# VHH binders against Tyrosine-protein phosphatase non-receptor type 20 (PTPN20), part 35

Target 1, 254 residues: Tyrosine-protein phosphatase non-receptor type 20 (PTPN20), of Homo sapiens (Human) (q4jdl3r159to412)
Amino acid sequence: IMQEFMALELKNLPGEFNSGNQPSNREKNRYRDILPYDSTRVPLGKSKDYINASYIRIVNCGEEYFYIATQGPLLSTIDDFWQMVLENNSNVIAMITREIEGGIIKCYHYWPISLKKPLELKHFRVFLENYQILQYFIIRMFQVVEKSTGTSHSVKQLQFTKWPDHGTPASADSFIKYIRYARKSHLTGPMVVHCSAGIGRTGVFLCVDVVFCAIVKNCSFNIMDIVAQMREQRSGMVQTKEQYHFCYDIVLEV
Key: E = the ipSAE of ESMFold2; O = the ipSAE of OpenDDE; V2 = 0.75 times the mean of E and O plus 0.25 times the DockQ between their complexes.

## First folded at step 24 (VHH; framework vhh_lunsekimig_d3)

Design BB2 (from AA6 with R106K H111V; at its last read DockQ between E and O 0.96; V2 from the best seeds 0.88)
Fold by OpenDDE, fold request of step 25:
Structure BB2 (fold): chain B 254 residues (1-254), chain A 122 residues (1-122)
Amino acid sequence: as target 1 above (254 residues)
Amino acid sequence: EVQLVESGGGVVQPGGSLRLSCAASGFIVREYHLYWYRQAAGIERELIASITDSGSTNYADSVKGRFTISRDNSENTMYLQMNSLRAEDTGLYYCVKGYRTYYDEKWHLDVWGQGTLVTVSS
């Protein structure tokens, strides 16, 4: 397993990050050193505006799995985030981070704080229709209205809340349930998956999701191959050896 | 384009007060760590105050208890309230924006303002 991880590090060559490095786009990145490849970045609108997000397409056993991996929104990019979600007709958001971890801001909440008051954005209005706090994750149902058209979209957000600041979850089972629920909830568009940077925990989610789908379909899978595909499309996916190992551990439990 | 413009500097007597402003553009101050540096003549630049993206503040011992760093998100401006000024506080004061990197988990200095001169003299 560790040898595989090391091999992955050696195989990955950086792509081009020109869009993310543009002066006008720099402040749209949560981390200056986490950028999307130009070739896989998610363009916004007709003008192809910038967001730190990547299309991720994983092929396994003849089936393609389609995701958007993205950073946790900044305050200034919340509107862009929802634009992305709606433009791609994504009905599920998987959030694998808390807003604050270890006293550090990891993500701005891009949803209303209460059921009573919508989140007012420049181009969107986000309503919280309902939410459920479970032991390991939170389910939020949103009604997102595009102000310009009045069109409304239903979006489900699933926030995993038990990923520690460092390392991997103590309970693989909890994360398994989370991933399965997300997949079950998925209906349209690419599943939008984010953590803080959109590479580590996000990568684990994508990898394990594909694996679970493969198992359900009685298809073979190769974790190394899956991760390799991800890294070709977004640098740093499944960031650490511990995370990589965790992918294998999860598989052993199913 | 990211810009920082300091203002509020001037000549004050010892014991006096001064409020510096740092007007930010091209980014929102709330999302970044911001810093005040100062440089006295013939002396290396000194970090004197910082405010994190979460609003946590820190001060150098030399200014602790006398200076207060703050920000107004609505005005997108950072401030430095300087009280009980001393001759040794004389110098050019700089506003600095930080940026965050993921892999090293650190904040780095990014853009500097032009500075504003503070002179404390009898």
Scores: ipSAE 0.918, ipTM 0.953, lowest interface PAE 0.4, mean pLDDT 96
Fold by ESMFold2, look of step 24:
Structure BB2 (fold): chain B 254 residues (1-254), chain A 122 residues (1-122)
Amino acid sequence: as target 1 above (254 residues)
Amino acid sequence: EVQLVESGGGVVQPGGSLRLSCAASGFIVREYHLYWYRQAAGIERELIASITDSGSTNYADSVKGRFTISRDNSENTMYLQMNSLRAEDTGLYYCVKGYRTYYDEKWHLDVWGQGTLVTVSS
């Protein structure tokens, strides 16, 4: 397992980060050193405006699994985030972080705080219609309305709250149930998945989701190949050897 | 364009007070670590005070208890309240914006203002 991770780390992947490195876009990145490749970045609107997000397409056994891997939104990018979700017709957001962990800000609270008052954005209004707090993740149901057209879109956000500050969960069971719920909830567009930087926990989620789909179809899979595909489309997916090992650990429990 | 503009410097008697302002454009002050640096004649720039994106503050020993860093997110502005000023507080005061990197888990200095002069004249 560790030899596979070392081999992935040694590969030099081709790709450019010109859009994310533009002075006008630098402040749209939570981390200056975590950027989407130009070739796979998610464009916003007709002007192809910038957001720190990458399309990820993973092919396994002739099936294609489509995701958007993105950073946790900044206060300044909340409008962009919801625009991305709407323009791609995504109905599921998987959030694999708490907003603050160990006193460190990981992601901004980008959704309405209560059922009573919607989040008012420049072009959108986001209503929290319902939520359910489970032992290890929170389910939130949103209705997102574009102000100019009145067009609305239903989005389910699933926030996993039990990932430890460092390392990986000691037991995979709660994360397995979380991923399965997210896949079951998926109806339209790419699944939007984020943590803080959009590469570590996000990479684990994508890998395991593809593996579970393969197992359901009695189809083969190769974790190293899946991670290699992700890394070609967003740099650094599955950040640590512990996270990589955790992908295998989860598979063994299923 | 990211820009930081200091104001509020001037001449003050020892024991007096000044409030420095740093108006920010091109970014939201709430999202960043922000810093005040001071450069006295013949001295390298020194860190005087900082405020984190979460609002935690830190001060150099030489100013602790006399200076207060703060920010007003609605005005997108950072402040340095300077009380009980001393001759050694004389210098050019800079506001600085940080940027965050993931792999080393650090904040680094990014953009500097042009500075505002504070003179404590005896």
Scores: ipSAE 0.785, ipTM 0.897, lowest interface PAE 0.6, mean pLDDT 92
ESMFold2 (binder alone), look of step 24: mean pLDDT 83; pTM 0.822
OpenDDE, look of step 24: ipSAE 0.904; ipTM 0.946
ESMFold2, fold request of step 25: ipSAE 0.777, 0.772, 0.763; ipTM 0.891, 0.890, 0.887
ESMFold2 (binder alone), fold request of step 25: mean pLDDT 84, 83, 84; pTM 0.833, 0.828, 0.830
OpenDDE, fold request of step 25: ipSAE 0.918, 0.918; ipTM 0.954, 0.953
ESMFold2, last read: ipSAE 0.773, 0.778, 0.777; ipTM 0.892, 0.892, 0.891
ESMFold2 (binder alone), last read: mean pLDDT 83, 84, 83; pTM 0.828, 0.833, 0.829
OpenDDE, last read: ipSAE 0.918, 0.917, 0.917; ipTM 0.953, 0.953, 0.953

Design BB3 (from AA6 with S54R R106K; at its last fold request DockQ between E and O 0.93; V2 from the best seeds 0.86)
Fold by ESMFold2, look of step 24:
Structure BB3 (fold): chain B 254 residues (1-254), chain A 122 residues (1-122)
Amino acid sequence: as target 1 above (254 residues)
Amino acid sequence: EVQLVESGGGVVQPGGSLRLSCAASGFIVREYHLYWYRQAAGIERELIASITDRGSTNYADSVKGRFTISRDNSENTMYLQMNSLRAEDTGLYYCVKGYRTYYDEKWHLDHWGQGTLVTVSS
């Protein structure tokens, strides 16, 4: 498993980060050194505006799984984040971080604070319709209304709250239930998945989701191949050898 | 475009006070670590105060208890309140914005303002 991870780390991948490196876009990145490739970045609107987000398409056994991997939104990018979700018709957001971990800001609070007051965006209103707090993740149901047309779109956000500050969960059971719930909730568009940087925990989520689908279909899977595909589309997916090993550990739990 | 514009510098007598302002554009002050540096003639720039994205502050020993860094997120402005000024506080004061990197888990210095001159003399 270690040898596989080291081989993935040694592979040279071509790709450019020009859009994320433009001076006008640098402050849209939570981390200066985590950028989407130009070729796979998610454009915003007709002008192809910038957001730190990547399309990820994973192929296994002739099936294609479609995601958006993105950083945790900044205060300055909340509008962009919701625009991305709506323009791609995504109905599920998987958030694999708390807002603050170990005294460090990991993600800004990008959703309505209460049931009473919607989040006002330039072109949309986001209403918190209801929520359910579980021991290991929080389910939030949003209604997003486009101001110009009055059309609405339902989005379910699933925030996993039990990932430790360092390493991986000691028990895979909570995370397995979280991923299965997210897949069961999926109806439209790519699943939007984020942690803080959008590469580590996000990569684990995507890998395990594909593996679960393969198991259900009695198809073969190769974790190294799945991670290799991800890394071609967003640099550094599945950040650490511990996270890589955790992908294998989860397979044994199912 | 990121800009940092300092103001509030001037000539003041020892024991006096000044309040420096740093008006920021092109980024949201709340999201970044921010710094005040000063440079006296003939010496290197010195970090004198910092404030984190969570509002935690830190000071050089030479100014601790006399200077206070703060920010106003609604005005997108950082401040430095300087009390009990001394001749040694004379210098050009810079507002500095940081940036964050993931793999080394650090904040680094990024954009610098042009500076505002503080002169403490009788």
Scores: ipSAE 0.777, ipTM 0.893, lowest interface PAE 0.6, mean pLDDT 92
Fold by OpenDDE, fold request of step 25:
Structure BB3 (fold): chain B 254 residues (1-254), chain A 122 residues (1-122)
Amino acid sequence: as target 1 above (254 residues)
Amino acid sequence: EVQLVESGGGVVQPGGSLRLSCAASGFIVREYHLYWYRQAAGIERELIASITDRGSTNYADSVKGRFTISRDNSENTMYLQMNSLRAEDTGLYYCVKGYRTYYDEKWHLDHWGQGTLVTVSS
C-alpha cells in the first residue's frame, strides 16, 4: 500500500494552473498552492468565470463516475459555488469538513443558519427546507432559487462531521455509511464533493465511492488506478499516505 | 487587483494619538490575515500588529497596550489606533495582506501598501 502511494507521487505530471494563477482569480482560491488544472477546471457561465473546482471523471469497469471536486467556499465565492452547483445540475453536495477545525476556518457556511431566513446572495437565494443531525453527518435539504429567472433547484447537502483535524476517521464504518448515503441520494449531475482544499478528504470520498459502486456491480477495481485517475485531473487528490491507507482500510470493512 | 492604501499618518507630539487606515480593494479583509509593519530610519522593518481572518489580534511588545488593530468589514478597511505615541514610534507604517498555503499550513505575506509616515516629535 505504501509503495503504491509512493509510486503515485512519482507519477505526478506537470499541469497547467494558469487560470488559477491569474491575478484576478488568485483571491478566489482558499489556498494559494491548491489550484485546479486548466484542463479540468469548472467554468462558470458563458464567460467561463473561475472557481477553484475540477471536473473529475473516473473510469472503472467500463463505467464512468462524474464528480466535481472543489475547495470549501470562501465568503466571497459562495455565490460562485452555488452557480456551479446549479449550472451542473448537481443535486448532491458532499461536505467532508467542518467550518472550523483546530481553530482554523476551513469553509464558510454557504447555507442559511435557520429554516426561517434564507441565505441571500447576489444571484441566488438559498432556503433551508429541513435538516437532520445524525451521529456522523448532517443532512440538509435546500431550495436554491436563481434570482434572475426565479428557477428553483432542490439540493441535498451531506456534511460529514467526524473527520478529525489530523489523520483519518477512527471508524471506517461511519464514513462508509456516509458515502453510501450520498450515492443513494445522487440523482443528477456530478456529485459535488468538497473539504477544505478539495483534495485530501475529497479524494478519499471519490475513491471509496467508486470502489463501493464497483463492489455493488461485482466489478473489479484498483485503488491505485482510481487515485491515479483523480490526480491527473486534480493535483493532490488523496493527499496523504494515511488517507491512502484509509481507502484500503475501508475496502476491507465491506 | 489587490490594493492596499494607507492613510492617517502625520506629525504628532509625544503622548498624542493617531489612527491609521488601510483601505483594501480586490479582496475582502475578513478572509485574510492582515498586518501592520513599521520601519524606522536605519532600522529593519518590524511587525507591530496582526489581525487574523477570525479577528484575533496580536501585538509586538513595543506597542502592546498602546496600539489597537481592528477592521471594518463593511468598509473593507483595517485600522491601527495608536495612543500614547512615543518618539520611537516614528517611522513608515505599512499595511500588509496575507495569504494561506495548504501544504505548509502557514500564512504568508502577499501585498504591501505604499506606507504612511508617522512622525512623533516634540
Scores: ipSAE 0.916, ipTM 0.952, lowest interface PAE 0.5, mean pLDDT 96
ESMFold2 (binder alone), look of step 24: mean pLDDT 83; pTM 0.833
OpenDDE, look of step 24: ipSAE 0.898; ipTM 0.943
ESMFold2, fold request of step 25: ipSAE 0.767, 0.752, 0.761; ipTM 0.889, 0.882, 0.885
ESMFold2 (binder alone), fold request of step 25: mean pLDDT 84, 83, 84; pTM 0.833, 0.829, 0.832
OpenDDE, fold request of step 25: ipSAE 0.915, 0.916; ipTM 0.952, 0.954

Design BB4 (from AA4 with H111V; at its last read DockQ between E and O 0.98; V2 from the best seeds 0.88)
Fold by OpenDDE, fold request of step 25:
Structure BB4 (fold): chain B 254 residues (1-254), chain A 122 residues (1-122)
Amino acid sequence: as target 1 above (254 residues)
Amino acid sequence: EVQLVESGGGVVQPGGSLRLSCAASGFTILEYHLYWYRQAAGIERELIASITDSGSTNYADSVKGRFTISRDNSENTMYLQMNSLRAEDTGLYYCVKGYRTYYDEKWHLDVWGQGTLVTVSS
């Protein structure tokens, strides 16, 4: 397993990060050193505006799995985030981070704080229709209204809340349940998956999701190949050796 | 384009007060660590105050208890309230924006303002 991880590191080729490095886009990145590849970045609108997000397409056993991997939104990019979600007709958001971890802001909440008041954005209005707090994750149902058209979209957010600040979850089972629930909830568009940077935990989610789908379909899979595909499309996916190992551990539990 | 513009500097007597402003543009101050530096004549620049994206503040010992760093998110402006000013507080004061990197888990200094001069003299 560790040899595989090391091999993946060696195979990691730098891509082009021109869009993310443009002066006008720099402040749209949560981390200056985490950027999407130009070739896989998610363009916004007709003008192809910038968001730190990447299309991720994983092929396994002849089937393609389609995701958007993205950073946790900044306050200033929340509107862009929802634009992305709606433009891609994504009905599921998987959030694998808390807003604050270890006293550090990891993500701004891009949803209403209460059922009573919507989140007012420049181009969107987000209503929290309902939510459920479970032991390991939170389910939020949103009604997102595009102000210009009045069109409404239903979006489900699933936030995993038990990923520690450092390392991997103590309970593989909890994360398994989370991923399975997300997959079951998925209906349209690419699943939007984010953590803080959109590479570590996000990568683990994508990898394990593909593996679970493969298992259900009685298809073969190779974790190394899956991760390799991800890294070709977004740098740093499944960031650490511990995270990589965790992917294998989860598979063993299934 | 990211810009920081300091203002509020001037000449004050010892024991006096002054409020510096740092008007930010091109970014949202709430999302960043911001810093006040100062440079006295013949001395290296020193960090005197900082405010994190979460609002936590820190001060150099030389100004602790006398200076207060704050920000107004609605105005996208950072402030430095300076009380009980001393002659040794004389210098050019700079507002500085930080940026965050993921892999090293650190904040770095990014953009500096032009500075505003504070002179404390009797």
Scores: ipSAE 0.918, ipTM 0.953, lowest interface PAE 0.4, mean pLDDT 96
Fold by ESMFold2, look of step 24:
Structure BB4 (fold): chain B 254 residues (1-254), chain A 122 residues (1-122)
Amino acid sequence: as target 1 above (254 residues)
Amino acid sequence: EVQLVESGGGVVQPGGSLRLSCAASGFTILEYHLYWYRQAAGIERELIASITDSGSTNYADSVKGRFTISRDNSENTMYLQMNSLRAEDTGLYYCVKGYRTYYDEKWHLDVWGQGTLVTVSS
């Protein structure tokens, strides 16, 4: 398994990061060294504006699984984040981080804090309609209203709250339940998946989701191939050898 | 365009106070580590105070207890309150914006202001 990870790490993937490296876009990146490829980045609006986000299409057993892998939003990119969600008609956001972990900011609180007061954005209003706190994740139901048209969109956010500060979860069970719930919740558009940088925990989520779908269909799968596909579309997906091993550990529990 | 503009420098007597301002444009100061550096004539720039993206502060021993770094999100401005000034506090004061990298888990110095001169003389 480690040999597989080393082979993935040694692959010299061609790709350019010109949009993310533009001076005007540098402050839109949470981490200066984590950028979307130009070829797979998610554009915003007709002008193709920048957000640190990548389309990910994973093919297995003739099925295509479509995601947006993105960083945890910054205060300055909250508007862009919601625009991306709506323009892609996504109904599920999977958040695999707490806002602050070990005193370190991982993601800004990009949603309305209470049922009473919507989040006011330049082009949108985001209402928190309902939430449910479970042992390992929080379910939030949003209605997002586009100000110019008055149309509304339902979005479910699923925040996994029990990823440890270091390494991977000791037990895969809670994360398995989380992923299965996210897949069950999916109706439209790509699933939007993020952690802090949008590569590590995000990569594990995507890999395991594809594997579970393959198991349900009694189809074959190859974790190395799935991770290789992801890395061609967003650099560094599945960040560490521990995360890579965890993908295998989860599969063995099922 | 990212810019940092310092102001508030001047001539002050020993024991006096000054408040330096650093007006930021092109980015949101809350999202970044910010720093004050000082450069005296013929000496390398030294870090005198910092404030993290989470609001934690740190100070050089030479200024601890006398200087206070702060920020105002509504004005997108960082401040350095300088009290009990001494002759050795004379120098150019720069504000600096950091940037964050993921793989090494570090903050690095990014953009510097042009500096504001502080002179402590009798």
Scores: ipSAE 0.774, ipTM 0.888, lowest interface PAE 0.6, mean pLDDT 92
ESMFold2 (binder alone), look of step 24: mean pLDDT 83; pTM 0.823
OpenDDE, look of step 24: ipSAE 0.905; ipTM 0.947
ESMFold2, fold request of step 25: ipSAE 0.758, 0.748, 0.768; ipTM 0.884, 0.879, 0.889
ESMFold2 (binder alone), fold request of step 25: mean pLDDT 84, 84, 84; pTM 0.832, 0.831, 0.829
OpenDDE, fold request of step 25: ipSAE 0.916, 0.918; ipTM 0.953, 0.953
ESMFold2, last read: ipSAE 0.768, 0.770, 0.762; ipTM 0.887, 0.891, 0.888
ESMFold2 (binder alone), last read: mean pLDDT 84, 84, 84; pTM 0.829, 0.827, 0.829
OpenDDE, last read: ipSAE 0.918, 0.918, 0.915; ipTM 0.953, 0.953, 0.953

Design BB5 (from AA6 with H33Y R106K; at its last look DockQ between E and O 0.94; V2 from the best seeds 0.85)
Fold by ESMFold2, look of step 24:
Structure BB5 (fold): chain B 254 residues (1-254), chain A 122 residues (1-122)
Amino acid sequence: as target 1 above (254 residues)
Amino acid sequence: EVQLVESGGGVVQPGGSLRLSCAASGFIVREYYLYWYRQAAGIERELIASITDSGSTNYADSVKGRFTISRDNSENTMYLQMNSLRAEDTGLYYCVKGYRTYYDEKWHLDHWGQGTLVTVSS
């Protein structure tokens, strides 16, 4: 497992980060050293504006699994985040972080706080229609309305709240249930998945989701291949050897 | 374009007070670590005070109890309230914005203002 991770770390991946490095876009990045490749970045609108987000397509057993891997939104990028979700027709957001962990801000609160008052953005209005707090994740149902057209979309956000500050969960069971629920919730567009930087926990989520889909279809899978595909499309997916090992640990639980 | 514009410097008697302002544009002050540095003639820049993105503050020993860093997120502005000023507080005061990196888990100094001059003399 270690040998596989080391091989992935040593691979020289071609790719450019010009859009994320533009002075006008630098403050749209939560972390200056975590950027989407130019070739796979998610464009916003007709002008192909910038957001720190990457399309990820993983192929296994002739099936293609389509995701957007992105950073946790900044206060300054909340409007862009919702634009991305709507423009890609995504109905599921998987959030694999708490807003603050160990006193450190990981992601800003980008959704309405109550059922009574929508979140007012420049071009959108986001309504919280319903929520359910479970032991290990929170389910939120949103209706997102574009002000200029009145067009609306239903979006389900699933926030996993049990990832430890350091390392990986000691028990994989709650995370397995979370991923399976997210997959069952998916109807349209790429699944939008984020943590803080959009590479570590996000990478684990994508890998395990593909593996579970393969198991359901009685298809083969190769975790190293899945992670290699991700890393070609967003740099650094599955950040640590512990996270990589955890992907294998989760598979053994099924 | 990121800009930091300091104001509020001037000449003041020992024991007096000044309030420095740092107006920010091109970024939201709430999202960043922010710093006040000062530079006296012939001396390297010295960190005086900092405020984290979560709002925690820190101060150099030389100014503790006399200076207070704060920010107004609605005005996108940082402040330094300086009380009980001393001759050794004389210098050029800079507002500085940080940036965050993921792999080393650190904040680094990024953009600096032009500075505002504080002169404490009797």
Scores: ipSAE 0.754, ipTM 0.882, lowest interface PAE 0.6, mean pLDDT 92
Fold by OpenDDE, look of step 24:
Structure BB5 (fold): chain B 254 residues (1-254), chain A 122 residues (1-122)
Amino acid sequence: as target 1 above (254 residues)
Amino acid sequence: EVQLVESGGGVVQPGGSLRLSCAASGFIVREYYLYWYRQAAGIERELIASITDSGSTNYADSVKGRFTISRDNSENTMYLQMNSLRAEDTGLYYCVKGYRTYYDEKWHLDHWGQGTLVTVSS
């Protein structure tokens, strides 16, 4: 397993980071050194505006799985985030981080804090319709309204809350349930998956989701190949050796 | 374009108070680590105060208990309240913006203001 991980790091990653490095886009990145490839970045609107997000397409057993991997929104990019979700007709957001971890903001609140008051953004209004707090993750249902057209979009957010700052989840079973619930909830567009940087925990989610789908379909899978595909489309996916190992461990639990 | 503009410097007597302002543009102050540096004549620049994106503050021993760093998110401005000023506090004060890197898990210095002069003299 560790040999595989090391082999993945030795592979040349294609792609350029010109868009993310533009002066006008620099402040839209949570981390200066985590950028999307130009070839896979998610363009916003007709003007192809910038957001630190990548299309991820994984092929396994003849089937393609389609995701958006992205960083946790900044305060200044919350509106862009929702634009991305709506433009791609995504109905599920998987959030694999807390807002604050270790005293550091990892993601800004991009949803309403109450059922009574919507989140007012420049171009969108986000309503919290209902929520459920479970032991390991939170389910939130949103109605997102585009102000210009009045069009409404139903979005389900699933936030996993028990991934420690360092390491992997203590309960593999809990994370399995989380991923399965996300997949079951998916209806339209690419699943939007984010953590803080959109590469570590996000990569693990994508990998395991594809593996679970393969198992259900009685298809073969190769974790190394899956991760390799992801890294070709977003640099650093499944960031650490511990995370990579966790991908194998979690498969043994099913 | 990222800009930092300091103001509020001037001449003050020992024991007096000043409030420095750093007006930020091109970024949201709440999203970044911000710093106050100062440079006295003939001395290297000194970090004197910092505020994190989460609002945590830190101070150099030389100013602890006398200076307070804060920010107003609505005004996109950082402040330095300076009380009980001393002659040794004389210098050029800079506000500085940081940026975050993921792999080294650190904040780095990014942009510097032009500075504002503080003179403590009887």
Scores: ipSAE 0.885, ipTM 0.934, lowest interface PAE 0.5, mean pLDDT 95
ESMFold2 (binder alone), look of step 24: mean pLDDT 82; pTM 0.812

